VHH binders against Jacalin-related lectin 10 (JAL10). Designs and how they scored, part 12

Target 1, 292 residues: Jacalin-related lectin 10 (JAL10), of Arabidopsis thaliana (Mouse-ear cress) (q8gwi7)
Amino acid sequence: QKLDAIGGKGGKQWDDGADHDNVAKVYIRGGLEGIQYIKFDYVKDGKTIDASIHGVSGSGFTQTFEIDYQNSEYIVSVDGYYDKSGTMQALEFKTNLKTSEVIGYPKGTTKFSLGGVNGKMVIGFHGSAGKVLNSIGAYLTTAPPTKSQLVGGLTGGEPWDDGSNYDGVKKISVTYISTLIRSINVDYEKDGQVVTRYHGMKNGDTEEFVIDYPNEYLISVEGTYNILPDDNVLVIRSLIFKTSKGRISPTYGFVSGTKFVLESQGNAIVGFYGRDGGAFDAIGVYFSPIPS

## First folded at step 4 (VHH)

Design s32 (framework vhh_7b18_3)
Fold by ESMFold2-Fast, scan of step 4:
Structure s32 (fold): chain B 292 residues (1-292), chain A 122 residues (1-122)
Amino acid sequence: as target 1 above (292 residues)
Amino acid sequence: QVQLVETGGGLVQPGGSLRLSCAASGFTVSSNYMGWARQVPGKGLEWVSYIYSGGSTEYQDSVKGRFTISRDNAKSTVYLQMNSLKPEDTAVYYCARDSYYRGSGWTSFDYWGQGTQVTVSS
């Protein structure tokens, strides 16, 4: 999707296009007349692309904003500030993980936003520039899911990974005994169809936690892990689930040992990964922005 | 061949004590993981206490400090000593054997007793 440039008329049009996987780094030089230049380093096929400068080069302090694209950071939106003559005076960049400083001089300006659409990321920019930046626009695409840390017993069992190519979670069935978690069975939705994935041992008490997807999203997995007595096997001992509607599941299993919380503000859980082979050893999740 | 028989249930007043016994036959108690579970009418089954093959024990939070699991290998018997009993402890108590698959470290409950009724009422 191409978002029209916002700002004043003037300068020559520039367009970095949308043929990128991500943005790696932003370079901006502000001045009292406005933003003097802007430059983006893009990512394509795992490599950074040297980008063109838009505006005028010269002496002065260049501010930079780095995106940790290798760890699934991406630009969500850009706030711009233009004066009554239509000159861009300041910019602020927001990622899924952080917000930049306001770069430039926003006093006495009109504020606007590019992007900020849930489920979308910025992959390119366009606009117009001469001696200053006059207008800026953006290209959006579907944002990728982000991968959490893996928690629990990190060396036992065999790895498994459901991936992140699901729209949401509809149900989690947990099999447990009072001392540990035995298995999870997850019903995902993908393109209107239910996809079921099972991990762990079947023996134990089984309870279901149903999510009213797409009106409700799974947002948090909390639990504990510890070694089993008389056994040097580190396993997941308990699990608790929380939803976007404030619902909290019962505690499944036995609260023992080290506590963990897997959650990300504004994001839903769309996939699971972990380790098992004999035991339910470890768990991790994939996060995706909640649709607005 | 394998059997588990629970005894020692009964009626007791709040704050009282009971000792449950689980007589095992057809296998060696010390070579297996053993547990006690309980069921309140209209509620689900919940685990109460567990004794591992090496002798370590675990307890559900609601019974910690009040219940003690133990075993007598020579008598092939597992015990549950219940102290400071509360009305909410009223349930049928079951003894269960856990099959331990040594290569995986997993537990799985394969044999259950018929249960013994514990009623805590004034």
Scores: ipSAE 0.035, ipTM 0.397, lowest interface PAE 6.2, mean pLDDT 86

Design s33 (framework vhh_7b18_3)
Fold by ESMFold2-Fast, scan of step 4:
Structure s33 (fold): chain B 292 residues (1-292), chain A 122 residues (1-122)
Amino acid sequence: as target 1 above (292 residues)
Amino acid sequence: QVQLVETGGGLVQPGGSLRLSCAASGFTVSSNYMGWARQVPGKGLEWVSYIYSGGSTEYQDSVKGRFTISRDNAKSTVYLQMNSLKPEDTAVYYCARDHSGYKEGWTSFDYWGQGTQVTVSS
């Protein structure tokens, strides 16, 4: 999707295109007269592409903003500020993980935003420039899933990973005993088909939590982890699930030790990963944006 | 063969104390994982405290620091000492035996007592 350039009518049109997987780094030279140039390093097939500068080299300090694309960081939106002359005076970049400084001087300008569409990320830019940056636009594509931190016992059991290539979660069956979580069995949906993945020991009391996907999304996994007495192993002790409709599951297992919450505003859980053996040692999730 | 009999329930005022006893027969208390669970009016069953076969103990966050589980192997009895009782502790309390552990294939409690009523009210 191509978002039209916003700003002034001056300068010559430039276009970096949309044939990129991500943006790696932003270079901006600001000044009191406006943004003098902008340059983007893009990512394609796991490699950084060095693109052309837009604008002219001049006096001023080059500021940079790095995107940790190798750890699934991406630009969500850009806020721009242009003056009455149609000169871009300032820019601010927002990723799924952080916000840049306001680069340049926004006083007395008109503010606009590019992107900020839930489910989308910025993969390219276009605009117009001459002696200064006059306008900027963006190319959006579907954002990739984001991987949460892994919580629990990080060295016990065997690792597993369902990945993030699912459309949503339809059902979670939790097997637990009085003191800990033993296993989960997840029914995912992919292209209208149910894909079932099981992890952990089957021996336990089993309860299921059904999600009315696609009318309802799993959005949160809460729980606790603690050392199990006598066995001296760090394991997941309890789990609670929450949906986009405000439904909260029963507590599975035993609430003991360090509490955790795996959730991300505006995102649904679309995959699980973790570690398991005789107990469920650790858990993590993958997030994808909920359609707005 | 296996039987669990709870006693010691009753009416107590907020801030008070109560001691529950669970008399066990048909098995060796020290060789099993034993727990106390409660049925709170309007809520489901919740596990309160555990004593492991090795003697380690564990408590639900809501009762930690107030409740103490212990056992007397010679008397084949498990106790729950409840201090600083709150109206929210009002429930039927059950003791249960479980021989399942972290590395065992067993999954839930295999024997339950009949329960004893605890009412915390002024």
Scores: ipSAE 0.240, ipTM 0.649, lowest interface PAE 4.2, mean pLDDT 87

Design s6 (from c10 with D98E Y99P W101Y S105Y; framework vhh_7b18_3)
Fold by ESMFold2-Fast, scan of step 4:
Structure s6 (fold): chain B 292 residues (1-292), chain A 119 residues (1-119)
Amino acid sequence: as target 1 above (292 residues)
Amino acid sequence: QVQLVETGGGLVQPGGSLRLSCAASGFTVSSNYMGWARQVPGKGLEWVSYIYSGGSTEYQDSVKGRFTISRDNAKSTVYLQMNSLKPEDTAVYYCAREPRYGSTYFDYWGQGTQVTVSS
């Protein structure tokens, strides 16, 4: 998606394009008459790419804003501030993890926002510039999934990871015994096809929790983990699932020990990872924004 | 042949005590997870307490400090000592056997014993 440039109609058009995976770094030089210089370093195929400078060299402070793209940080939105002459005076960048300083001089200006669309990230910029930055626009694409922390027994069993390359969850089958969770079997949807992944020991009582994807999303996994007495292994003792329509599953297993909640506002669960062996040792999830 | 027989239920006033017994036969109590579960009429099953193969115990929060699970391996019997009983403890209490960690699941249940806490 191309978001039109906002600001004044002065200057010469510039366009960094959308052929990038992410933004790595922002460089901005402010001055008394406006933002004089803007430059972006982009990421493509795991490498940083130096883009063209937009604006002119001059006296002023150059401020930088780094995006930790290697740890799944990305720009979600940009707030701009322009004056009555159509000159860009300040910019502020927001990522999924942090907000930049206001770069430049926002007092007495008109504020606007680029982006901030749930599920989208900024991968490129365009606009117009001459002696100062006159306008700025952005290119959006679908944001990558976010990985939760891993909860439970972090050293027992063997690791597994379904990844995040699924459209949604259609069904979770939980196998449990009275004291703990043994396994999960997840039916994912990808490109209209069901993909099934099974993790853990198959012996036990099995219950199914069906999700009406794509009309309903799995949004939360709650549970408990604790040392299993005498075997001295830290395992997932219970699980509860919740959906975007307010449905709550039964409690599977035995509620014992430390409680956890894996949930992210505005996001659905699209993948699982964890550890398993003689029991389900640990669990984590991947979040992806719920389509608007 | 695996068999579990519960005894010791009955009527008791709030604040009173009862001791439930579970006589096991056909297997070794100390080799299995043993537990007590309860079911209120018209409600779901709720696990109350466990005693694990090595003798360690666990309790549901609502009974912790009031109930004590124990076993006598020589008598092949599991006990549930219930103190400071409340009307909310009224239920059918079941004794159950579970295989230990990493084992193939195979549960076995007794017939249950009624506990009524009322004035």
Scores: ipSAE 0.379, ipTM 0.730, lowest interface PAE 2.7, mean pLDDT 88

Design s7 (from c10 with R100K W101S G102W S103G; framework vhh_7b18_3)
Fold by ESMFold2-Fast, scan of step 4:
Order: structure tokens, then sequence, then C-alpha cells
Structure s7 (fold): chain B 292 residues (1-292), chain A 119 residues (1-119)
């Protein structure tokens, strides 16, 4: 999606395009006349690509803003500030993890925002520039799935990971016993096909929680984890699931110990990862933006 | 051979106390894992307390600090002491034996005893 450039009509048009996976680094030099210099380093196929300078190169300190693209940081939005002549006076960058300083001099300007669309990230920029930056626009794409923290026993059992390449979750079958969670069996959907993944031990009571995908999304996994008495192993003790339609599953297992919530506003759960052995030791999820 | 018999249920006022007893026969209580579960009419079974063969105990958060599980090996009996009872504790309470561990293998259950907490 191409967002039109905002600002003045002066300067020469520039366009870095949208053929990028992410932005790695922003270079900006502000001044009293306006933003004099802007440059973006982009990411393509896991490698950084240097793009052209926009504006004037010269002596002076350039401020930088780094995006940790290797750990799934991305630009969500850019706030711009332009004066009555249409000259860009200041810019502020926001990622999913942090916000930059306001770079430049925003007093007496008109503020605008590029991006900030739920489930989208900025992958490119365009605009116009001469002696100063006159306008800036952006290219948006769907944000990649994000990985939650892993909760529970972080060293017991063996790791497993279903990944994030599924469209959604159709059903979760939970096997539990009186004291803990034993296993989960997840039915994912990918390109209209059901893909089933099983993790843990089959011994116990099994219950199903069905999600009406794609009319309904799994959005939350809550639960508890605690050490098992006598064995002193840390395991997942209980699980509860919630959907985008406000449905809440029964509580599976035994509510004991430290509570956790794996949830991200505007996002659906599209994958699971964790650790298991004799018990279900740990759980984490992958989040992807809910469409539209 | 194995038998579990619950007693001690009844009607109590909110804030009251009851002690449930689970009399066991046909096995050694101290060498087994035991649990107390409850069922509210129209709802599923909920585990409330568990005692491990080594003597460690645990409780569901909703009863922690109010309920105490214990056993008397000489009497072959497991107890559930219930204090500060709430209307939400109204249920049929079951005693169960787990012959393996961690709640994996409940093979014998009592008949249940009704607890009603009402004013």
Amino acid sequence: as target 1 above (292 residues)
Amino acid sequence: QVQLVETGGGLVQPGGSLRLSCAASGFTVSSNYMGWARQVPGKGLEWVSYIYSGGSTEYQDSVKGRFTISRDNAKSTVYLQMNSLKPEDTAVYYCARDYKSWGTSFDYWGQGTQVTVSS
C-alpha cells in the first residue's frame, strides 16, 4: 500500500520503492531551515541495503535511529511536522518496541502521521527534496508474525516450535490431569488445508476448544505455571483460551502458581511453541495481525 | 478390594467449617497419591486439593489458605478441612486415589458427599 507524500510540493521527487522486507536504520540531519538530509538503510533477504541520500550532504552531525530487524522490530508509523511553506521541520519514528526522539524543530508546524495502521509496517519511503526535505510518504505492508516470550519451565523437557506460517487456529485439544497440562493438539489452517500438530503426553482427560476460523480468531492464551511438589520441576499447570468473539474456554488443568497472559491487541494467535517432556513445561505463541 | 467412602458433608452457613473424611480400605494410604475434586450441579469436575505420596500438598487458588488436606495412616483416612466456606464451595466432593503420580492415573473414586453453603 502506497501512502501519499505529505508536505510541500517543492523539490525533486525521490522514491526508494517498496521492494524491501524492513527498514534497518534511519539517518537524519535537522536544521533551523528544515530537515536537510534523510537516508534509509533497508533490509532485503536478511541483508542491509544502502539507499540514496535525500536532501543535501554536508558538514554536521547526523542523528541515527536503529531498527532491530533481526529481532522483529519494525517501523509502525512516522510523525512529521511541516511549516506553512511546506518544508519538513521535524520527524519522529515509532516502532513496535520504541519511539525515537523528535528530530528537528517542531514548533509552529502542522503535525501529520504516516502509518499507524493496525497490522501494517513501513517498508519504504518516498517524497520530494531539494535543499531541504519538502514531503515524505511511505509504503506499508502486512507486519510479520511476532514471537511472544516463553512462559513456564524454561530448562525442562525438550523444545518444539510449530512456527508462524499458518493462517489461523481452528481447534485446540488439551489433555490435562488433576495437577497439570499434559499436551496440546492444534489444528491450524494454511491455504484452506488443516495442519495438525501434537505436543506432549497422551495420558489424561482431553477436551476440545473449537474456533470458527476465519469468522473468529484465537487471541489469548492464559494460564498458570508452578513447580511440582517433590520433583521441583516448573510446568504449565492450567490453560484458558479466549477468542475475538469474546468466547472463553473452560479452565483446563489445575490453577496454581504464577499467572500469565499471552495476548497482543489487534493480533491473532497463529502458532505455538514451547517445551515438553513428562509434562508440558513451557508455552509461547506467535501473533499475526487480524485482517482489515 | 479397594474402597473409598466419603463422610462429613452437610449444610453450613457462609464462614463456617466442615471436615470431610475419606476412609480407605484395600491399600496403604501413605504409599499412594490422593486428591479431592468437586462438582457443582451442571458444571464439570474441578480438582481442589492433592496430596503426594511423599506428603507434599497443593491447592487450587480458589481454596488455598482455606482448605487443608491431610492423612492419618493409622486410620487409613484422608481429610479435607474446609474453613471460611463460601456459597461458591457448594458442590459434591469426591475423594480419589492416584496410583501413579501427578494426577495421571485415578483408578478408584468415592461415591461423593454433598456440601451446601447457604444462609
Scores: ipSAE 0.312, ipTM 0.717, lowest interface PAE 3.8, mean pLDDT 88

Design s8 (from c10 with W101S G102Y S103G; framework vhh_7b18_3)
Fold by ESMFold2-Fast, scan of step 4:
Structure s8 (fold): chain B 292 residues (1-292), chain A 119 residues (1-119)
Amino acid sequence: as target 1 above (292 residues)
Amino acid sequence: QVQLVETGGGLVQPGGSLRLSCAASGFTVSSNYMGWARQVPGKGLEWVSYIYSGGSTEYQDSVKGRFTISRDNAKSTVYLQMNSLKPEDTAVYYCARDYRSYGTSFDYWGQGTQVTVSS
């Protein structure tokens, strides 16, 4: 998606395009008469791409804003501030993890925003510039999944990870015994096909929670974890699932100990990771934005 | 040979108390994992409390602080003391023996005793 440039009509048009996976770094030189130049370093196929400087070098100092793209940080939106002549006076960058300082001088300007669309990230910029930046626009694409914290027993069992490269969850089968969770069996959808992943011991009572994907999304995993008294091992004791339609599963297992909730507003669960051995030791999830 | 018999159920008002008894025969109570489970008609079993062979006890979060599981080895009996009863505690309560630990191997069950918490 191409977002139109906002600001004045002065300067020469520039366009970095949308053929990028992410933005790595922003370079901005401010000045008394406006933003003097802007430059973006982009990422494509794991490599940083040099981009052109837009504007002209002036007497101000170059400020930088780095995006930790290797740890799934991305720009979600940019706030801009332009004066009555249409000159860009200040910019502020917001990622999924942090917000930059306001770069430049926003007093007495008109504020606008680019991006801020749930589930989208900025992968490119365009605009116009001469001796100063006159306008700026952006290119958006679908944001990558994010990883939750791992909850439960963090040192027991062996790690496993289904990853986040699935379209959605269609079914979760939970195997439990009277005191704890033994395993989960997840049916994912990928390109119209069901992909099944099993984790844990399959000995116990099994119940299924079916999700009407893509009309309904799994959005929450709640549960408890606690020490087993005779073994002194920390394990997942219970699980409850919730969907985007407000449907709540039965409680599986035994509700005991520390409660946890894995959910993120506006996002669906698209993958699981965790630890298991003789018991189901720990669980975590991957979130991806629900289509609007 | 092995038998479990529950007694002590009945009708109580909210805030009341009941003590359930599970009389066991044909095995040694202190050498086994024993549990209490409850079932509301039309719903699945919900495990309430456990006593391990070593004497450690566990309670589901919703009953913790209100219910107490204990045993009398000489009488071969497991008890569930239920205090501060709530309408949502209404269920048939079952006593069960697990010949392994942790609850997948319940091989003997009592017939159940009805607990009704109502005004």
Scores: ipSAE 0.198, ipTM 0.648, lowest interface PAE 4.7, mean pLDDT 87

Design s9 (from c10 with Y99R R100G W101S G102W S103Y; framework vhh_7b18_3)
Fold by ESMFold2-Fast, scan of step 4:
Structure s9 (fold): chain B 292 residues (1-292), chain A 119 residues (1-119)
Amino acid sequence: as target 1 above (292 residues)
Amino acid sequence: QVQLVETGGGLVQPGGSLRLSCAASGFTVSSNYMGWARQVPGKGLEWVSYIYSGGSTEYQDSVKGRFTISRDNAKSTVYLQMNSLKPEDTAVYYCARDRGSWYTSFDYWGQGTQVTVSS
């Protein structure tokens, strides 16, 4: 998606394009006359690429803003400030993890925002520049999934990970016994095909929770974990699922010990990871933004 | 042959107490994990309390502090002492035996005993 440039009509058009996976670093030189210099380093196929400078390549102090793209940080939005002459005076960058300083001088300016659309990230920029930056626009794409914390017994069993490459969850089958969760069997959808992943032991009572994907999303996993008496094994004891339509599953297993909730506002669950052995030791999820 | 027989259910007012007994035969109570589960009308079966072979006990959060599970190995009997009873505790209560490990399912159940908490 291409967001139109906002600002003044001065300068020459520039365009870094949208053929990038992420932004790695922002270089900005601000001054009392406006933003004099802007440059972006982009990421493509795991490598950083240098883009051209926009504005005038003067000497002096250049501020930088780094994106930790290797740890799933990305730009979600940019706030801009332009004056009555149509000169960009200040910029502020927001990622999923942090907000930059206001770079430049926003006094007496008109504020605007680029991006900030739930489920989207900025992968490129365009605009116009001459002696100063006059306008800036952005290219958006779907943001990558994020990984939740792992809850439960963090050292028992063996790790497993379904990853985040699925479009959504269609069904969860939970196998449980009187005291704990034994296994989950998840039906994912990927490119119109069902992909089934099974984790844990099948011995126990099995119940199914069906999701009407893509009209309904799994958004929450709630449960409890506790040490089993006499065995000193920390395991997942109960699970409850919730959907974007407000449906709540039955409680599976035995409600005992520390409560947890794995959810993220505006996001759906698109994958699971965890640990299991003779019991289901730990669980975590991957979140992906729900399309607007 | 394994057999479990529950007694002690009945009608009680909110805030009252009842003691359920589970008489076991055909196996050694102290060698097995034993539990109490209940079935509320219109809901599925829910586990209430558990006593492990080593004597440790566990309770579902909604009954913790109000219910106490115990056993008398010489009498082959498991008890559930229910204090501060609430209307939501109204259910059929079942005694059940597990084969002896947390990773196995309960394999024998009693006939159930009705507990009704109402004014």
Scores: ipSAE 0.193, ipTM 0.621, lowest interface PAE 4.9, mean pLDDT 87

Design t1 (from c10 with Y99S R100W W101G G102Y; framework vhh_7b18_3)
Fold by ESMFold2-Fast, scan of step 4:
Structure t1 (fold): chain B 292 residues (1-292), chain A 119 residues (1-119)
Amino acid sequence: as target 1 above (292 residues)
Amino acid sequence: QVQLVETGGGLVQPGGSLRLSCAASGFTVSSNYMGWARQVPGKGLEWVSYIYSGGSTEYQDSVKGRFTISRDNAKSTVYLQMNSLKPEDTAVYYCARDSWGYSTSFDYWGQGTQVTVSS
């Protein structure tokens, strides 16, 4: 959970702790000799917590970096740059959605990284500071699942959502006919128990794709969607599944129309959502990090 | 009773053309959904083209722009015109009928006709 502080030996130790759900905002004030202070706003139980500054308070321009925690943005890593005197000269923050500017002056410094561990997010910071920031460390926790875009026919049928509160996928049963996908039946695992969710019409040819969870993860859903000529409705026409061990399923259904790929590097699929009516209209997935 | 008979297969060089015919008896072609499927050597069955009862047509992406499905209701025949043939098109081609529309498997299948694309 706790990543040791990296940087110089100077300054007094500070610690914001790990009792937070997320980071909301970063404040950094730079000066001629390096980063003069750093401050974080944290999130706990839906409330923003105003933490103390670390370093020297004063007047001047402060750079800020905001995290959209209400839309599941979180810090994944921090790159730091310290000089020969042990003063932090620059910092760069990376989230699951964006990267900050390099804040400060990294020329002639030693670079290090905090975090960047697949499946983890930063929820707190610690380090040392005096007149300048001397060192910085972080606290990590398990990152929440992320929701993919929805692909296919976005207005037909009725929405459904299995959510992301599963440990992994054990099996997908696909029911299809010569021209389209009719349904999927997913066996999820949660706390050692199998939870089955069915979406769509049962009439069709059914094939099973078994995943050797937890030794293997479902990582990709590919397929096509297209208009049905006689019905003028946009539906999922074909599906292909891929695993973390390089296994690729057969093609289910009929390859026709617009191609899509639902995949996120380093992440497994842990849930499905979509739209269904008389046909399987649309599909989306939830991604969760594969354990490192 | 229902019968489907495929003809027109053969050996052709890459870039060549073939026209497959499916002679149907025991039902009305224009009142049914019909398709062509192929079995590639060492692989499973895959759908190639489909003609809906209303006359609309569909093609698998790998054959789109190269293959054309059509029907002649007076002759009770469905055709697959195959242009710009590739070695990967080598397969046994089957004609099939689906009287229920969006059914799982077609009700009736032909015996198949071999298409070999080789130089």
Scores: ipSAE 0.058, ipTM 0.561, lowest interface PAE 6.6, mean pLDDT 87

Design t10 (framework vhh_7b18_3)
Fold by ESMFold2-Fast, scan of step 4:
Structure t10 (fold): chain B 292 residues (1-292), chain A 120 residues (1-120)
Amino acid sequence: as target 1 above (292 residues)
Amino acid sequence: QVQLVETGGGLVQPGGSLRLSCAASGFTVSSNYMGWARQVPGKGLEWVSYIYSGGSTEYQDSVKGRFTISRDNAKSTVYLQMNSLKPEDTAVYYCARDLYGYSRTSFDYWGQGTQVTVSS
């Protein structure tokens, strides 16, 4: 998605394009006349790519803003500030993890925002520049999946991880006994194909929760975890699933102890991870934006 | 031959109390994991209380503080004391034996159950 450049019509047009996976670093030199130059380092196939400077080169203090792209940090939005002449006076960058300082001089300016759309990230920039930055626009793409916290017994059993490289969830089969959850069997969809992943023990009562993917998305996993008496082991005791159509599954297992809810506004669950052994010790999920 | 016979159900007003009894034969109560499950008409089975082989007990959050599970080894009987009963507690209550303990537990309810109706 290309967001139009905001600001003045002066200067020469520039365009870094959208053929990038992420932004690695921002270089900005501000001045009393406006932002004098801007430069971005982009990421493609795990490597940084040099881009052209936009504006005027020369001596002066350059501020930098680094994105930790190797640890899944990305730019979510950019706030800009332009004066009555359309000259860009200040910029502020926001990632999923942090916010930059306001770079430049925002007093007496009009504020605008680029991005800030749920589930989107900035992967490129365009605009116009001459002696100063006159306008700036951005390219957005779908943000990578977000990993939830892990809930339950964090030290028991063995870890497992289905990852987040699925389009959606079609069915969850839960095996449970009177006191706890034993296993889950998840049918994922990837490029029109069903991929099944099984975790835990098969002994118990099994019930299926079918999701009408792609017309309906799994959006929430709610449950409880507690210590089992006599064994003093912390395990998942119950699970409940909720969909984008407001449908709620039956309660599986035994409701006891600490409650948890794994959900993220505007996002679907596209993967599971956790820990299991003789019981289902812990659970977590991966979120991706629901297509609009 | 294993037998579990539930008694003690009935009609009670909200806020009232009932004690359910489960008379067991064919096995040693003190050496087994046992629990009480209930079924509301039109809904699935819900486990409400459990007593472990070692004597520890636990309760589903909805009944915690109101229900107490206990056993009398000399009488081979498991009890569920139900206090401060609510309309939502209306169900058929089953006594069940667990075969394996927590990591492989699977209940089989052996009696016909006992009806508890909480109504004003």
Scores: ipSAE 0.066, ipTM 0.544, lowest interface PAE 6.2, mean pLDDT 86

Design t11 (framework vhh_7b18_3)
Fold by ESMFold2-Fast, scan of step 4:
Structure t11 (fold): chain B 292 residues (1-292), chain A 121 residues (1-121)
Amino acid sequence: as target 1 above (292 residues)
Amino acid sequence: QVQLVETGGGLVQPGGSLRLSCAASGFTVSSNYMGWARQVPGKGLEWVSYIYSGGSTEYQDSVKGRFTISRDNAKSTVYLQMNSLKPEDTAVYYCARDSFGYESRTYFDYWGQGTQVTVSS
């Protein structure tokens, strides 16, 4: 999605395009006349790509804003400030993890915002520039899934990972005994097809929690983990699932030990990973933004 | 061959006490995980307490501090001491031998017939 450039009419049009996976770094030189130049380093196929400077070529002091793209940080929005002459005076960048300082001089300007659409990230920029930056626009795409931390027993069992390349969760089948979780079986949807993934021991009572995807999303996995009293092994003791429609599953297993909640505001769970063996040792999830 | 027989249920006034007993046969109590669950009228089955093979115990928050699980290995019996009973404790109480989840070879659970506990004035 191409967001129109906002600002003044001056300068010559520039366009970095949208053929990028992420933005790695922003370089800005601000001055009293306006932002003198802007430059972006983009990411493509795991490597950084240098883009052209937009504005007047500069040496000397440049302010920078780094995106930790290797740890799933991305730009969600940019706030801009332009004056009555149509010169960009200041910019502020927001990622999913942090907000930059206001770069430049925003006093006496008109403020605007690019992006900030739930589920979208900025992957490119365009605009106009001459001796100063005159206008800026952006390219948006669907944001990548975010990986939660792994909770539970981090060294027991064997690791498994379903990944995040699913559209949503349609059903979770939980196998449990009175004191702990044994396994989960997850029905994902991908391109209109059901993909089933099973992890853990088959022995125990099994119950299903069905989600009305795409009208309803799995948004939260809560539970507890604790050591087994006769074994010095940390395992998942209970699980509870919650949906975007306010539905809450029964408690599977037994509430014991340390409580955890895996949820992220505005996001759905689109994948699972963890560790299992004789019990379900650890669990983690992948989050993807819920369409607005 | 495996059997669990519960006794000790009955009618008790709020604030009263009862001790449930579970006589086990066909296996060694001290070598297995044992627990108590209850079926509340109009609700589902709820686990209340557990005793592991090594003797460690666990309780649901709603009964913690009021209920105590114990066992007598010589008598092959598991007990549930219930103090400060409330009307909401009214249920059929079941003794169970439950699957031990971390062993590479697991056992299926066995249940007793249940014993009725009624807490009413």
Scores: ipSAE 0.122, ipTM 0.518, lowest interface PAE 5.1, mean pLDDT 86

